# Designs tried in a protein design chat: VHH binders against MKRN2 opposite strand protein (MKRN2OS). Part 28

Target 1, 223 residues: MKRN2 opposite strand protein (MKRN2OS), of Homo sapiens (Human) (h3bpm6)
Amino acid sequence: MHCAEAGKALIKFNHCEKYIYSFSVPQCCPLCQQDLGSRKLEDAPVSIANPFTNGHQEKCSFLLRPTQGTFLREYDGRSDLHVGITNTNGVVYNYSAHGVQRDGEGWEESISIPLLQPNMYGMMEQWDKYLEDFSTSGAWLPHRYEDNHHNCYSYALTFINCVLMAEGRQQLDKGEFTEKYVVPRTRLASKFITLYRAIREHGFYVTDCPQQQAQPPEGGGLC
Below, E stands for the ipSAE of ESMFold2; O stands for the ipSAE of OpenDDE; V2 stands for 0.75 times the mean of E and O plus 0.25 times the DockQ between their complexes.

## First folded at step 23 (VHH; framework vhh_7b2m_4)

Design x3 (from j4 with S102N; at its last look DockQ between E and O 0.71; V2 from the best seeds 0.00; counts 0 for: pae E 2.6 > 2)
Fold by OpenDDE, look of step 23:
Structure x3 (fold): chain B 223 residues (1-223), chain A 119 residues (1-119)
Amino acid sequence: as target 1 above (223 residues)
Amino acid sequence: EVQLVESGGGLVQAGGSLRLSCAASGFTFSDYWMYWYRQAPGKQRVVVASIHKGGRTKYSNSVKGRFTISRDNAKNTVYLQMNSLKPEDTAVYYCARESGWNPFEFDYWGQGTQVTVSS
């Protein structure tokens, strides 16, 4: 049963001078048991989007998943991540000690980074061919796999850089790509995981409202 | 509203110099990567230089050693100093903001400024 739960957003709402997080807006506040039905527009619940997606539905994207387990269930924030590239049909190309694999499943809970813009029609039409030609090159044979420098990440990044070059763009090193596109998403994912797990365990999660620092009253300049 | 406005283009003789400016408004300039692109007639638009929010710079091989990208966050402006100009540098030069969401997304572009290098 592929956990349909990977797509559920979280809800954030204000009550009791706290932020309360849950899977859905409850009828009553879990803190004070007051009815939440008559909400002012200013107190409207905010949806927190799920940072995870089904990688097989993400065309021409860079994907991240845990090597073992799922982000929401087993990932401890330290375990190794596996990386792949999707084609136009949702097949995930990824490189390991076994060579380049083409996965039709297994990436249902992934962090995704789109690699093509919707207006890049020419590249979109050639994407699958480029990815296949790239993947069948002797550079990505199993015996060339090395954990530290010739791995799933280098495979994906090398392909991305080939595409960037073809588009007249600058190539990215590992540090730049990681800093720009991976780290922000993994941070969001980490926050979401924390909230999700807390809500799953307790039914809700509570945080303090950032005190609106009362702007000191603009001292009425006595004209 | 986000705006990027290029200036400083013109006609210059080979071996000459130009300084392009791109004035940014409508966003926190210091938080974004800025790029210079150029497009020659009948050619694809290509990256010339980029500058990180932290000041790191990258250049295309064709302009390396001749061009310098810089930014002034206080003025919300990115610059392209172009030295030792060649006829091959003739193009419309564009300033762009990287969105930061993916490697291919530039969410805002200037209108461009024409640079013409005569032989």
Scores: ipSAE 0.490, ipTM 0.787, lowest interface PAE 1.0, mean pLDDT 91
Fold by ESMFold2, look of step 23:
Structure x3 (fold): chain B 223 residues (1-223), chain A 119 residues (1-119)
Amino acid sequence: as target 1 above (223 residues)
Amino acid sequence: EVQLVESGGGLVQAGGSLRLSCAASGFTFSDYWMYWYRQAPGKQRVVVASIHKGGRTKYSNSVKGRFTISRDNAKNTVYLQMNSLKPEDTAVYYCARESGWNPFEFDYWGQGTQVTVSS
């Protein structure tokens, strides 16, 4: 079922001079059908980092999620993304046409950009107050919402820029923040989604290894 | 190992000029945004200027029009040309590289170079 596949880890292993991607090490190589008992692989399988996390377990972080659906199931790479800021308890503050929401659920599959660093321990202590005070200002009332210039992203980035200024750092416009911190993560997420869906659909995914060979995998049949 | 080495500081009269240099090593210099920060005694270290990997620049209001940040990717060096210096520009100047992964991640810093502007 769809949900069951979403919970599986991704791995990469080397066999038949190919990189093979799957949810787990299969009983037999999908290319040559050789038994892959615990001692048969050339190299240990490598776990592929999952770029998604439960946002409600992320403290003091910038989160992204699809406005509709989830990344792994429904996201087509073209749909709008919604963003928010977590407090120290994993509550996601986010701005929409309904004003600032304080979500305790709905962000369980998110991309997370941590905002606090070890040298900001005093900020951690006051984070929830700063975020709440920022959020209750008149700037974020429902009727002020505007899709292009006063939206979920500008809300989150304005808060981030307030913290950057307090730390003596350069403020970032939308393009700079997106280019530097969001795009690298969405590129990783896009690659992961592609692999995940191919494995879900076909059971595995295969690429040539760095020492490329054109010949077919050894062993014949399927496992 | 990432290393940033500042040079070019010194004593200068108000209205004068200095050019700071920062030699970078241990990373792919052309991939990173570079910064100059300054810290006066007893004050917070604050950004002075930044330069994008593509050359776009930003300045704090206190130095805009007087300071110019530039980079030479072939020499792995970032510069700060400081003109029309004022006594309030007196500080230790630090070259910095931020992490490209998180916006608040701790920067790599040089040891700093002292700039002293006399009236």
Scores: ipSAE 0.416, ipTM 0.774, lowest interface PAE 2.6, mean pLDDT 85
ESMFold2 (binder alone), look of step 23: mean pLDDT 84; pTM 0.846

Design x4 (from j4 with H52W W101Y; at its last fold request DockQ between E and O 0.61; V2 from the best seeds 0.70)
Fold by ESMFold2, look of step 23:
Structure x4 (fold): chain B 223 residues (1-223), chain A 119 residues (1-119)
Amino acid sequence: as target 1 above (223 residues)
Amino acid sequence: EVQLVESGGGLVQAGGSLRLSCAASGFTFSDYWMYWYRQAPGKQRVVVASIWKGGRTKYSNSVKGRFTISRDNAKNTVYLQMNSLKPEDTAVYYCARESGYSPFEFDYWGQGTQVTVSS
């Protein structure tokens, strides 16, 4: 794929008493140059879960993306994030100063919070209708958009709260939803972005292993 | 195996009090958000109160001021102190655990304990 940078696997392996991150197990350890190609590793390499997904393949989910650009290429942790809700066909409903958009593209590198769960599959048959009806109400006209209190996030959260109420569940304000479901995911995404960019630029990335923290620093941890 | 076992239900006269307990096992109790739900005859199950892993509490409007949720992480137990009980509080009360993965994911429920409030 040449339009969105996604899908590269990251791995972690332990060698030289350090954690080494890369796109694949290299032929030689980048720290000591020892050959790794014939099961020289004490522990099997661990695949690092990619926190990003193609949002158009996510049904009934809350999605986050950078307002401009992509997470892996451009996101600096401070740029605005845009949010939306997928229907059962991967169409992303999102609210901006232009009103409610129904995007069939543009969310291919998203953080996803699943909303519909297996015990709610009766709701799946009605999800698209509820989301459409919610979205055509007068509350989400373009001129009602306001950056701080009536924006993409409040649109998505208001819909989520309507479903929570219908299910007899406790409603959530923005702070509660963000703290509980968004922050854990954006923290993982931020860490993944850092690793990905370092590996792209330098071929690998190195951190201290917990057992290594008891070892005096006699050599450099250069990478 | 994850288990949630409610106890403390029973018959009580209007204006009285009951204290429900939910004993949890098979997981690290302190890492989870815990909830009390209730289901009146013929009605859907609805939230009564929640207590977050950090101790923050939240109540439905129908019970605010009368019910108190609490937890004891050393005993792996969540409690619901119910005061000033009314006949409309009659229901099966359920303890539930939330994983924090999705706002709609309650991955474990107790079997429930009956509370009956007579006039």
Scores: ipSAE 0.605, ipTM 0.833, lowest interface PAE 1.3, mean pLDDT 85
Fold by OpenDDE, fold request of step 25:
Structure x4 (fold): chain B 223 residues (1-223), chain A 119 residues (1-119)
Amino acid sequence: as target 1 above (223 residues)
Amino acid sequence: EVQLVESGGGLVQAGGSLRLSCAASGFTFSDYWMYWYRQAPGKQRVVVASIWKGGRTKYSNSVKGRFTISRDNAKNTVYLQMNSLKPEDTAVYYCARESGYSPFEFDYWGQGTQVTVSS
């Protein structure tokens, strides 16, 4: 049963001077048990988008997934992440000790970094060919795999850099790519995981409302 | 509306210097990575330099040691100081904003400024 739940957003609503997070707006407030009919909420509930996507639906993207388990269930924030690149058809190219693999499944809960925008037609037309040619090069044979230097991340980044170079763009090292594109998304994912797991365990999660800093009283002009 | 407007281009002799400016408007300038590109006649547009929101800079090999990219967030302006100019530096220079979502996405470009280096 592929947990169809990976795509569900969380809901944030305000009640009892608190922010309450849940999978859906409950009938009653979990804090005060008052009916939360749509008319009683001071503010409209806010949907918190799921940062995880089905990687096979993400074209021309850089993907991250746990090597073991899923982000929502088993990932502890320290486990190794596996990296892949999608073609235009959602096949995930990834490099391991077994060589380059082409996965049609297994990336259903991933963090995605879109590489190409839908309007980049010329690049999209060449993407699959570039990716295949790159992947079939002798550089990515199984016996060349090395955990520290020649791994899934270097495979993906090297491919990206090849395309960037061909387009006259600036190449990125691992640190630069990570800082720019991976870290913001993994931070968001981490927050989501925390909320998700708390809600799953308790039914809801509660945080304090940021105190509206009382605007200092407008100093009454001494007339 | 987001705008990028380049200035400071012109004719200069080999060994001379120019300073390009790109005035940005319509967005929070400090939050974005800014780039200089150039396109020589009949050639592909290529990156020259970049500057991160935190001030980190990166240069193409062809301009390292000669060009300096900088930014003034208070003025919403990115600069390219070009020293020891060569005829090969002749190009239209473009300022660009990186979207921050993809290494392939530059969402705004200036109109460009012509730099001509005479022998």
Scores: ipSAE 0.857, ipTM 0.950, lowest interface PAE 0.5, mean pLDDT 93
ESMFold2 (binder alone), look of step 23: mean pLDDT 85; pTM 0.860
OpenDDE, look of step 23: ipSAE 0.750; ipTM 0.895
ESMFold2, look of step 24: ipSAE 0.581; ipTM 0.840
ESMFold2 (binder alone), look of step 24: mean pLDDT 85; pTM 0.861
OpenDDE, look of step 24: ipSAE 0.662; ipTM 0.855
ESMFold2, fold request of step 25: ipSAE 0.565, 0.588, 0.604; ipTM 0.816, 0.844, 0.841
ESMFold2 (binder alone), fold request of step 25: mean pLDDT 85, 85, 85; pTM 0.861, 0.859, 0.858
OpenDDE, fold request of step 25: ipSAE 0.843, 0.849; ipTM 0.944, 0.946

Design x5 (from x1 with D31S; at its last look DockQ between E and O 0.81; V2 from the best seeds 0.00; counts 0 for: pae E 3.2 > 2)
Fold by OpenDDE, look of step 23:
Structure x5 (fold): chain B 223 residues (1-223), chain A 119 residues (1-119)
Amino acid sequence: as target 1 above (223 residues)
Amino acid sequence: EVQLVESGGGLVQAGGSLRLSCAASGFTFSSYWMYWYRQAPGKQRVVVASIHKGGRTKYSNSVKGRFTISRDNAKNTVYLQMNSLKPEDTAVYYCAREEGWSPFEFDYWGQGTQVTVSS
């Protein structure tokens, strides 16, 4: 039953000169109790997509999840994240002190980074073989695990770099990969978590509308 | 519309130098990582050099020490200075922009510029 909540989008709508966030558009504004029924198109509610996905439905992707609990419920923003790579069938390959694991479940609420484009048919056909061959190499035995440099992240990144190299692309170091692909998604996730939790607790969340700084009327220079 | 236009290619003797330019338009140039790729006849396209939005550069091993990538954000242009050219550097050179959502995201490509290095 926990899987169904991970997919709910949030709704953002404008009323009372505020942005109001909720799980659904209410009949009445929670601030002024006015009916929200006849909305102008300009006031149409905006859906905020859930940044979390079922990792087992994400083919050929890099996944992040909390080591303990879920992003929406227990994650405090400081806890360690666990990392994995999905095959074409949604099995999550991940590396720990126990070696490489192949998970068929447990990644139902994950941040996903696609690693293949849909048009990469040749690589997709070889993906599972590459991932398995990579994972069965002596480099990823349990006794070689080290928290600081030979861990779940290095496992995933090393595999990604192997694929990038095979495609004639430039390899990425940890900092580059993190900055480029992880940080933007984790920031989005963090914002979503904040909104989600606030709405869950209070029924809605309110923010100020950025005042469109009225561009001063371009003074029509009467030439 | 995003546009990338390469220039500066041509015929050069081994040991010579060329400077490629890529003029970018239709996007906030300073916000993107820019790349140079090359494709030799009958070979796959491969990365030559990259320059990050912050100015950090990376090179393939084959061109390291000989090529220099740079950018001018005011001109929306990325450059590839190629020194000590070799016949093996003969290829079509492409400028690319990476959108940056995934490692395998679609890049915007220029039409390419031919570089030919004679022995």
Scores: ipSAE 0.404, ipTM 0.762, lowest interface PAE 1.2, mean pLDDT 90
Fold by ESMFold2, look of step 23:
Structure x5 (fold): chain B 223 residues (1-223), chain A 119 residues (1-119)
Amino acid sequence: as target 1 above (223 residues)
Amino acid sequence: EVQLVESGGGLVQAGGSLRLSCAASGFTFSSYWMYWYRQAPGKQRVVVASIHKGGRTKYSNSVKGRFTISRDNAKNTVYLQMNSLKPEDTAVYYCAREEGWSPFEFDYWGQGTQVTVSS
């Protein structure tokens, strides 16, 4: 069985001229061992937003997940990613060497790119039909699968481009779609994964406080 | 406040030319893809041309070879040079900025400029 929930939120707080990241404010500062009690922090802790969502709760969206495992536990930044498109019920349509799958599970930790806005009610009425009709085309049979040009990504993007054309919008090639909508989200996810794993393994993660190192000493002598 | 203001429309005879301008303000213009759309009476608004933040351009088939989109990042302005105009080019032309989080979301449009091409 697979994980049924998205990852935890992270916090950042400032102590000892450092930013400290953790799942919660610890009893003692991990750097100086000072008791932090609820009233000893100068600045309030800040939450770091979780970039992952349960894809089965996302309507009419482009989803991205690791082919194996989850982003938080297993993804190494080098392994293959898989993509799919949700219908209005959170069923994930995705294409692989096995043909088009209609998944009711397995996408609970996904990066999501919404494809429709809430005010596009007419498109939602037709979305499930369009997606199903597209998916039963002979173009997506298992034997037509090809790693470079006829794969999970081209399946999803071809459908998106059909909808864009119907809406009078310009089609996007893979590079354009990836640069515009995928990369910003994967950069946020990569930072979150790094922090999450460090905190899980070591209890916390530390970076320098911005601009503390840029302030030069005031005097060159003593009074 | 984000603003997009189109200008340069008007009445022209078939075979003539017009240059549309769109003055942009209230955002970092050089970081955005910019678009020209048009809407003929009773029809949906459709894309005419786009220009990537890096300068790459794309055109709809109906205007390819006749229209040229360009941008001047120093003046925060996008242009549409329209040559060899045909009566079917008659429409209100809109400048648009894409939202950047979804391919279906444009968050700012100009009020449009009328182009009328007489036979």
Scores: ipSAE 0.347, ipTM 0.742, lowest interface PAE 3.2, mean pLDDT 84
ESMFold2 (binder alone), look of step 23: mean pLDDT 82; pTM 0.831

Design x6 (at its last look DockQ between E and O 0.57; V2 from the best seeds 0.00; counts 0 for: pae E 4.6 > 2)
Fold by ESMFold2, look of step 23:
Structure x6 (fold): chain B 223 residues (1-223), chain A 118 residues (1-118)
Amino acid sequence: as target 1 above (223 residues)
Amino acid sequence: EVQLVESGGGLVQAGGSLRLSCAASGFTFSDYWMYWYRQAPGKQRVVVASIHKGGRTKYSNSVKGRFTISRDNAKNTVYLQMNSLKPEDTAVYYCAREGWSPFEFDYWGQGTQVTVSS
């Protein structure tokens, strides 16, 4: 959807016994109005990792995006997510009621879970062939699509489990994969979205220090 | 600092039993999947067993029925009960915590030697 919406970097700094989040260190503390010149902050500002990436620049990865819109602009934290797997050229293989699509665009704001490790160089050389061969099997024809048991998620997970088996690893069911790899990332993404929107709207966001950070809302469903 | 410390290895005759322990510290143990791996001389590390944070277990085919993985969240400890040991089980056994991707483990113990004699 919105190719140019990369989002701004976020930072966190400590002042007035609060954690203050913003796009950059402001000239004055937004709470107490004290000048924050470069020598005034006790601790250096901390960059907040952006959980989103251009999925077409990710190789051999499991990607998540909202089924509609983008994470930063439109995602409400509850809508379904669509998933896919990138080949070595950033083409996103994904399964829907239209069969397996091979998208060269549309995934520019995605959550990415890398699938290959450095010791899997042989697998990387064969990744595109394996993914294509997997995707042309009769299992992923359009009419076989089913919302609950034969969908975009089951397509991606079945391929991942084929790779896991080839590497002597244990297979993961949907609940296990989601709990281990998806939920932690969507939780971080939800918190980031909340911070980003608050900063965009109000210039900053504040939490107590040393307070437990609010957990991001659980993400939407997976397709 | 995350630490994983294995213990309980040793020399045992074929058919015998050993119980390995892995003491974990520096993280919320109950939130993580835990794994046992082993590395035989001259070979790569391979998974032996895993335990879900909710207690569900999985085993490699070579140890299924003979080994039992368990956890005690109150003591932050993972166990591997090894029964009916065979010389082929001779290896260094490692405790591991899951990482951020399906093929990544971000913390390992130093390992404990298990030697099974004929």
Scores: ipSAE 0.094, ipTM 0.509, lowest interface PAE 4.6, mean pLDDT 83
Fold by OpenDDE, look of step 23:
Structure x6 (fold): chain B 223 residues (1-223), chain A 118 residues (1-118)
Amino acid sequence: as target 1 above (223 residues)
Amino acid sequence: EVQLVESGGGLVQAGGSLRLSCAASGFTFSDYWMYWYRQAPGKQRVVVASIHKGGRTKYSNSVKGRFTISRDNAKNTVYLQMNSLKPEDTAVYYCAREGWSPFEFDYWGQGTQVTVSS
């Protein structure tokens, strides 16, 4: 039962000179118990989007999921991530010691990196063929799997680079791809997980307003 | 608003040099990878060079050793020094900022024409 809760956004609102995070705006402030009903527009709650998506709904995308468990429940920040590429129908192509797999399920809570934009019609039309032709290559047989060099990540990146090359674009090495596209999203995911778990445990999470930290102490004018 | 404005193109003889500039505005320039592309008449647009936010550079094989991409974060400008120009380098040159996808560029300049005469 993929908990429908995984798709819920978080809410951030300001009260008591703090940022308060919750699953929904409470009637009363959890800190001072004052009624939150009459909020000025300037104090409107901000929705924090869930960084996790159903990977099977993400077409032509690079996906990340924990090898075990889910990001929100079991992921400890150290466990290995599994990666895959979606076709136009949401089937997730991924490479393991068992060879290339085509998953119709199991990626319901994933970090997604869109690879194609909706306006890339020509590439989208060829995407499934490219992915299948690539995946059926002898390069990705089970016996060629190596944890460090020939793995799920190299599979996905090699495919991406093949497509980039075909389009006359510059290829990306692992470091470039990771830094540019993976790290920003995993950072966001990490922050979200922290907030989510805290809220789940305590009902809310509180942080200081950034503006209050930026007041350098009025350095006493050394006359 | 994000803007990219190329300049420095023109007519040059084979073996000559040009320096292209791309002035960026409307975003934190230092945080982004910048690219030079070119498009010859009747040909697809192709990557020429890229520069990382950290200064690492990559070049297409056709321009390697002849072209140099650089950036000045203080001026929000990316440059393409083109030396030993060949007629085959004739194209419209475009500056681009890479988007959120490996296959997408968020913003393009209007381009600058480079013509290399034999």
Scores: ipSAE 0.266, ipTM 0.685, lowest interface PAE 1.4, mean pLDDT 90
ESMFold2 (binder alone), look of step 23: mean pLDDT 84; pTM 0.840

## First folded at step 24 (VHH; framework vhh_7b2m_4)

Design ctl (from x4 with W52S P103S F104S; at its last look DockQ between E and O 0.21; V2 from the best seeds 0.00; counts 0 for: pae E 14.7 > 2, placed apart)
Fold by OpenDDE, look of step 24:
Structure ctl (fold): chain B 223 residues (1-223), chain A 119 residues (1-119)
Amino acid sequence: as target 1 above (223 residues)
Amino acid sequence: EVQLVESGGGLVQAGGSLRLSCAASGFTFSDYWMYWYRQAPGKQRVVVASISKGGRTKYSNSVKGRFTISRDNAKNTVYLQMNSLKPEDTAVYYCARESGYSSSEFDYWGQGTQVTVSS
C-alpha cells in the first residue's frame, strides 16, 4: 500500500492569534470553535510542502533514506541514513557491504537532491552509462566496504565529483557537500516530521504568532 | 535587485598587502556561498578562494598561505585579505555568489576590482 500520505502537504493558518497546523483546513477553529469560512484573504492558509519524495521518480538525484523504517514513522533523528544515486529511469544505485545495489523499489519516501541542472542535456544523456561504468569499477567491490570511509556516502560523493570534474567544475569534499545540499534539506525534513507527528497524534499543532512588534504609536506632533 | 560591489583594489609593490571587500545587497547574504575569482590579462578567470555559509574556506594552490577569505554576515560583506603579493597576482578580482543549485554555479558577479602588483 503506497502510503498516499507521503506526498501530502501540511496546512498552516492563523486564528486566535496563533498559528495552527493541520493536514487540512478545518471548518471550525480547534481552539475557539469559530467557523473559519469567513476568513480575510490576509489570513489565507499556507501550504507547507512535503520535503519527502518518491526517490524512484527523481531522475539523476542524490537520495537519502533511513536505513530502517521511514522518516515519518520510525526515524528518531539519530539513526543512520542510507544514500543512493538515481539513474534516468528511477533505479537507485547504492553501495553497501554487499556491493553496489540497483534498487527498483524501497526509496518511496526519500529526501532528494537533484544533481543535474535542467540545461545539462549532454550529461543527462550519458548519465546512465557513467553511473553503470562507475558502479562496476573494482573500487566498489563488497570486500572493500568500510563503515567509516568507504561507504554509501563516499560512493555517492565520488560519483558526484566525477560528474563535476567531467563538467569542468570544482569538486566537493564531504563537508562541503553536506553543508551545501544535505543539511538544509534535513533541517526542513526534521521540522516537517515534528509537525506531522504532532498533527497525527493530536489532530492539530499550535504555535505562537511572532508578536508583530506594535509600532510605537507615531507620537502625534503637537501642533 | 541583487548587487555585488567590489572595492579595495589598487597598485601595490611586491611583498605588500591589500584587502578586498565585496558588498552584497538584494538577497539574504548568509544563505549563500561566496567566491573570489581573478582574471589576469589574456588568461581565463580562475577561482581564488571560497567561503561557505558556515565559514569554511577553500583556496587555490597559488594563494594558499598568503590569502584569507572571510565574511561578515551582519555587514553583508565578503573579504579577501591578500598578503605577500606577487606580480603574478596581478588581475581583475571578482566577487561571485554561488546559486547553490546542484553544483558550483554562479548567478551574480561583481564588476571587478583591479589589483596590480609591481616588481
Scores: ipSAE 0.020, ipTM 0.368, lowest interface PAE 5.2, mean pLDDT 88
Fold by ESMFold2, look of step 24:
Structure ctl (fold): chain B 223 residues (1-223), chain A 119 residues (1-119)
Amino acid sequence: as target 1 above (223 residues)
Amino acid sequence: EVQLVESGGGLVQAGGSLRLSCAASGFTFSDYWMYWYRQAPGKQRVVVASISKGGRTKYSNSVKGRFTISRDNAKNTVYLQMNSLKPEDTAVYYCARESGYSSSEFDYWGQGTQVTVSS
């Protein structure tokens, strides 16, 4: 039962004119072996934002997960991703060749894209009904599943576009939704996975620091 | 600090034209999708047009063929050219930036500019 890897904090600190990334402040600098007492670090360590969340605690959100395993340990960057939509109780509606599933577990390490602003109380009250009614229509029966054009992604996007239309917003095709909402988050996740695995394998990860007192922008500066 | 400042609104007779401008500052303008929204009296704010960072445009059905969104990345400005205006186009028009992918950013709106089209 090795769930301790998921959710570990990552930190960044400056030493030896480098950014050093690790799970915790080590006893000695991995580069120069100097004892890292609190007075030896010029700046306090900075926590690195985790791009993953427990999807079952997300309301009214588009979720991404690997079909097999978890992002941090098993995802190879090439395997299929699966997507779903949470209701207000954290149940994940997702479409596959078996029809629409209503998962209460299995999405604990997900990328989440919120679909409603927190103050949209009217839509929140109707969300579960809309999602259930949408999901029980004949369009999402198991035999209608098709890998390229009628799949988990098209299910989720079609629902999202129904919500956008109800809110008086422009609908998005697959390319627009992917470019606007998915790619930025999966790029941050990919960089975080690379960092996490390097730290797991070597105990730390090191990058050059172009500015010793500045933290890079989230996602754009991590190497 | 992110700022969006709309201008160019006013009173116009039906069939007339207006050009709205939105001056943006405090962020890398070329990296963001930009939007125009409008809010008619007593109604909810709705999207009118959008323009991607690459220049692809999209319009609501009520304004297709009459309105044109454009951007000038060198001047950090997004425009809405409104032709063949109708009384139903009367609204406060807002410029908006998409929320960033960072959790530390919020959606940003301008203060709005009033457009009134007389019948």
Scores: ipSAE 0.000, ipTM 0.233, lowest interface PAE 14.7, mean pLDDT 80
ESMFold2 (binder alone), look of step 24: mean pLDDT 82; pTM 0.823

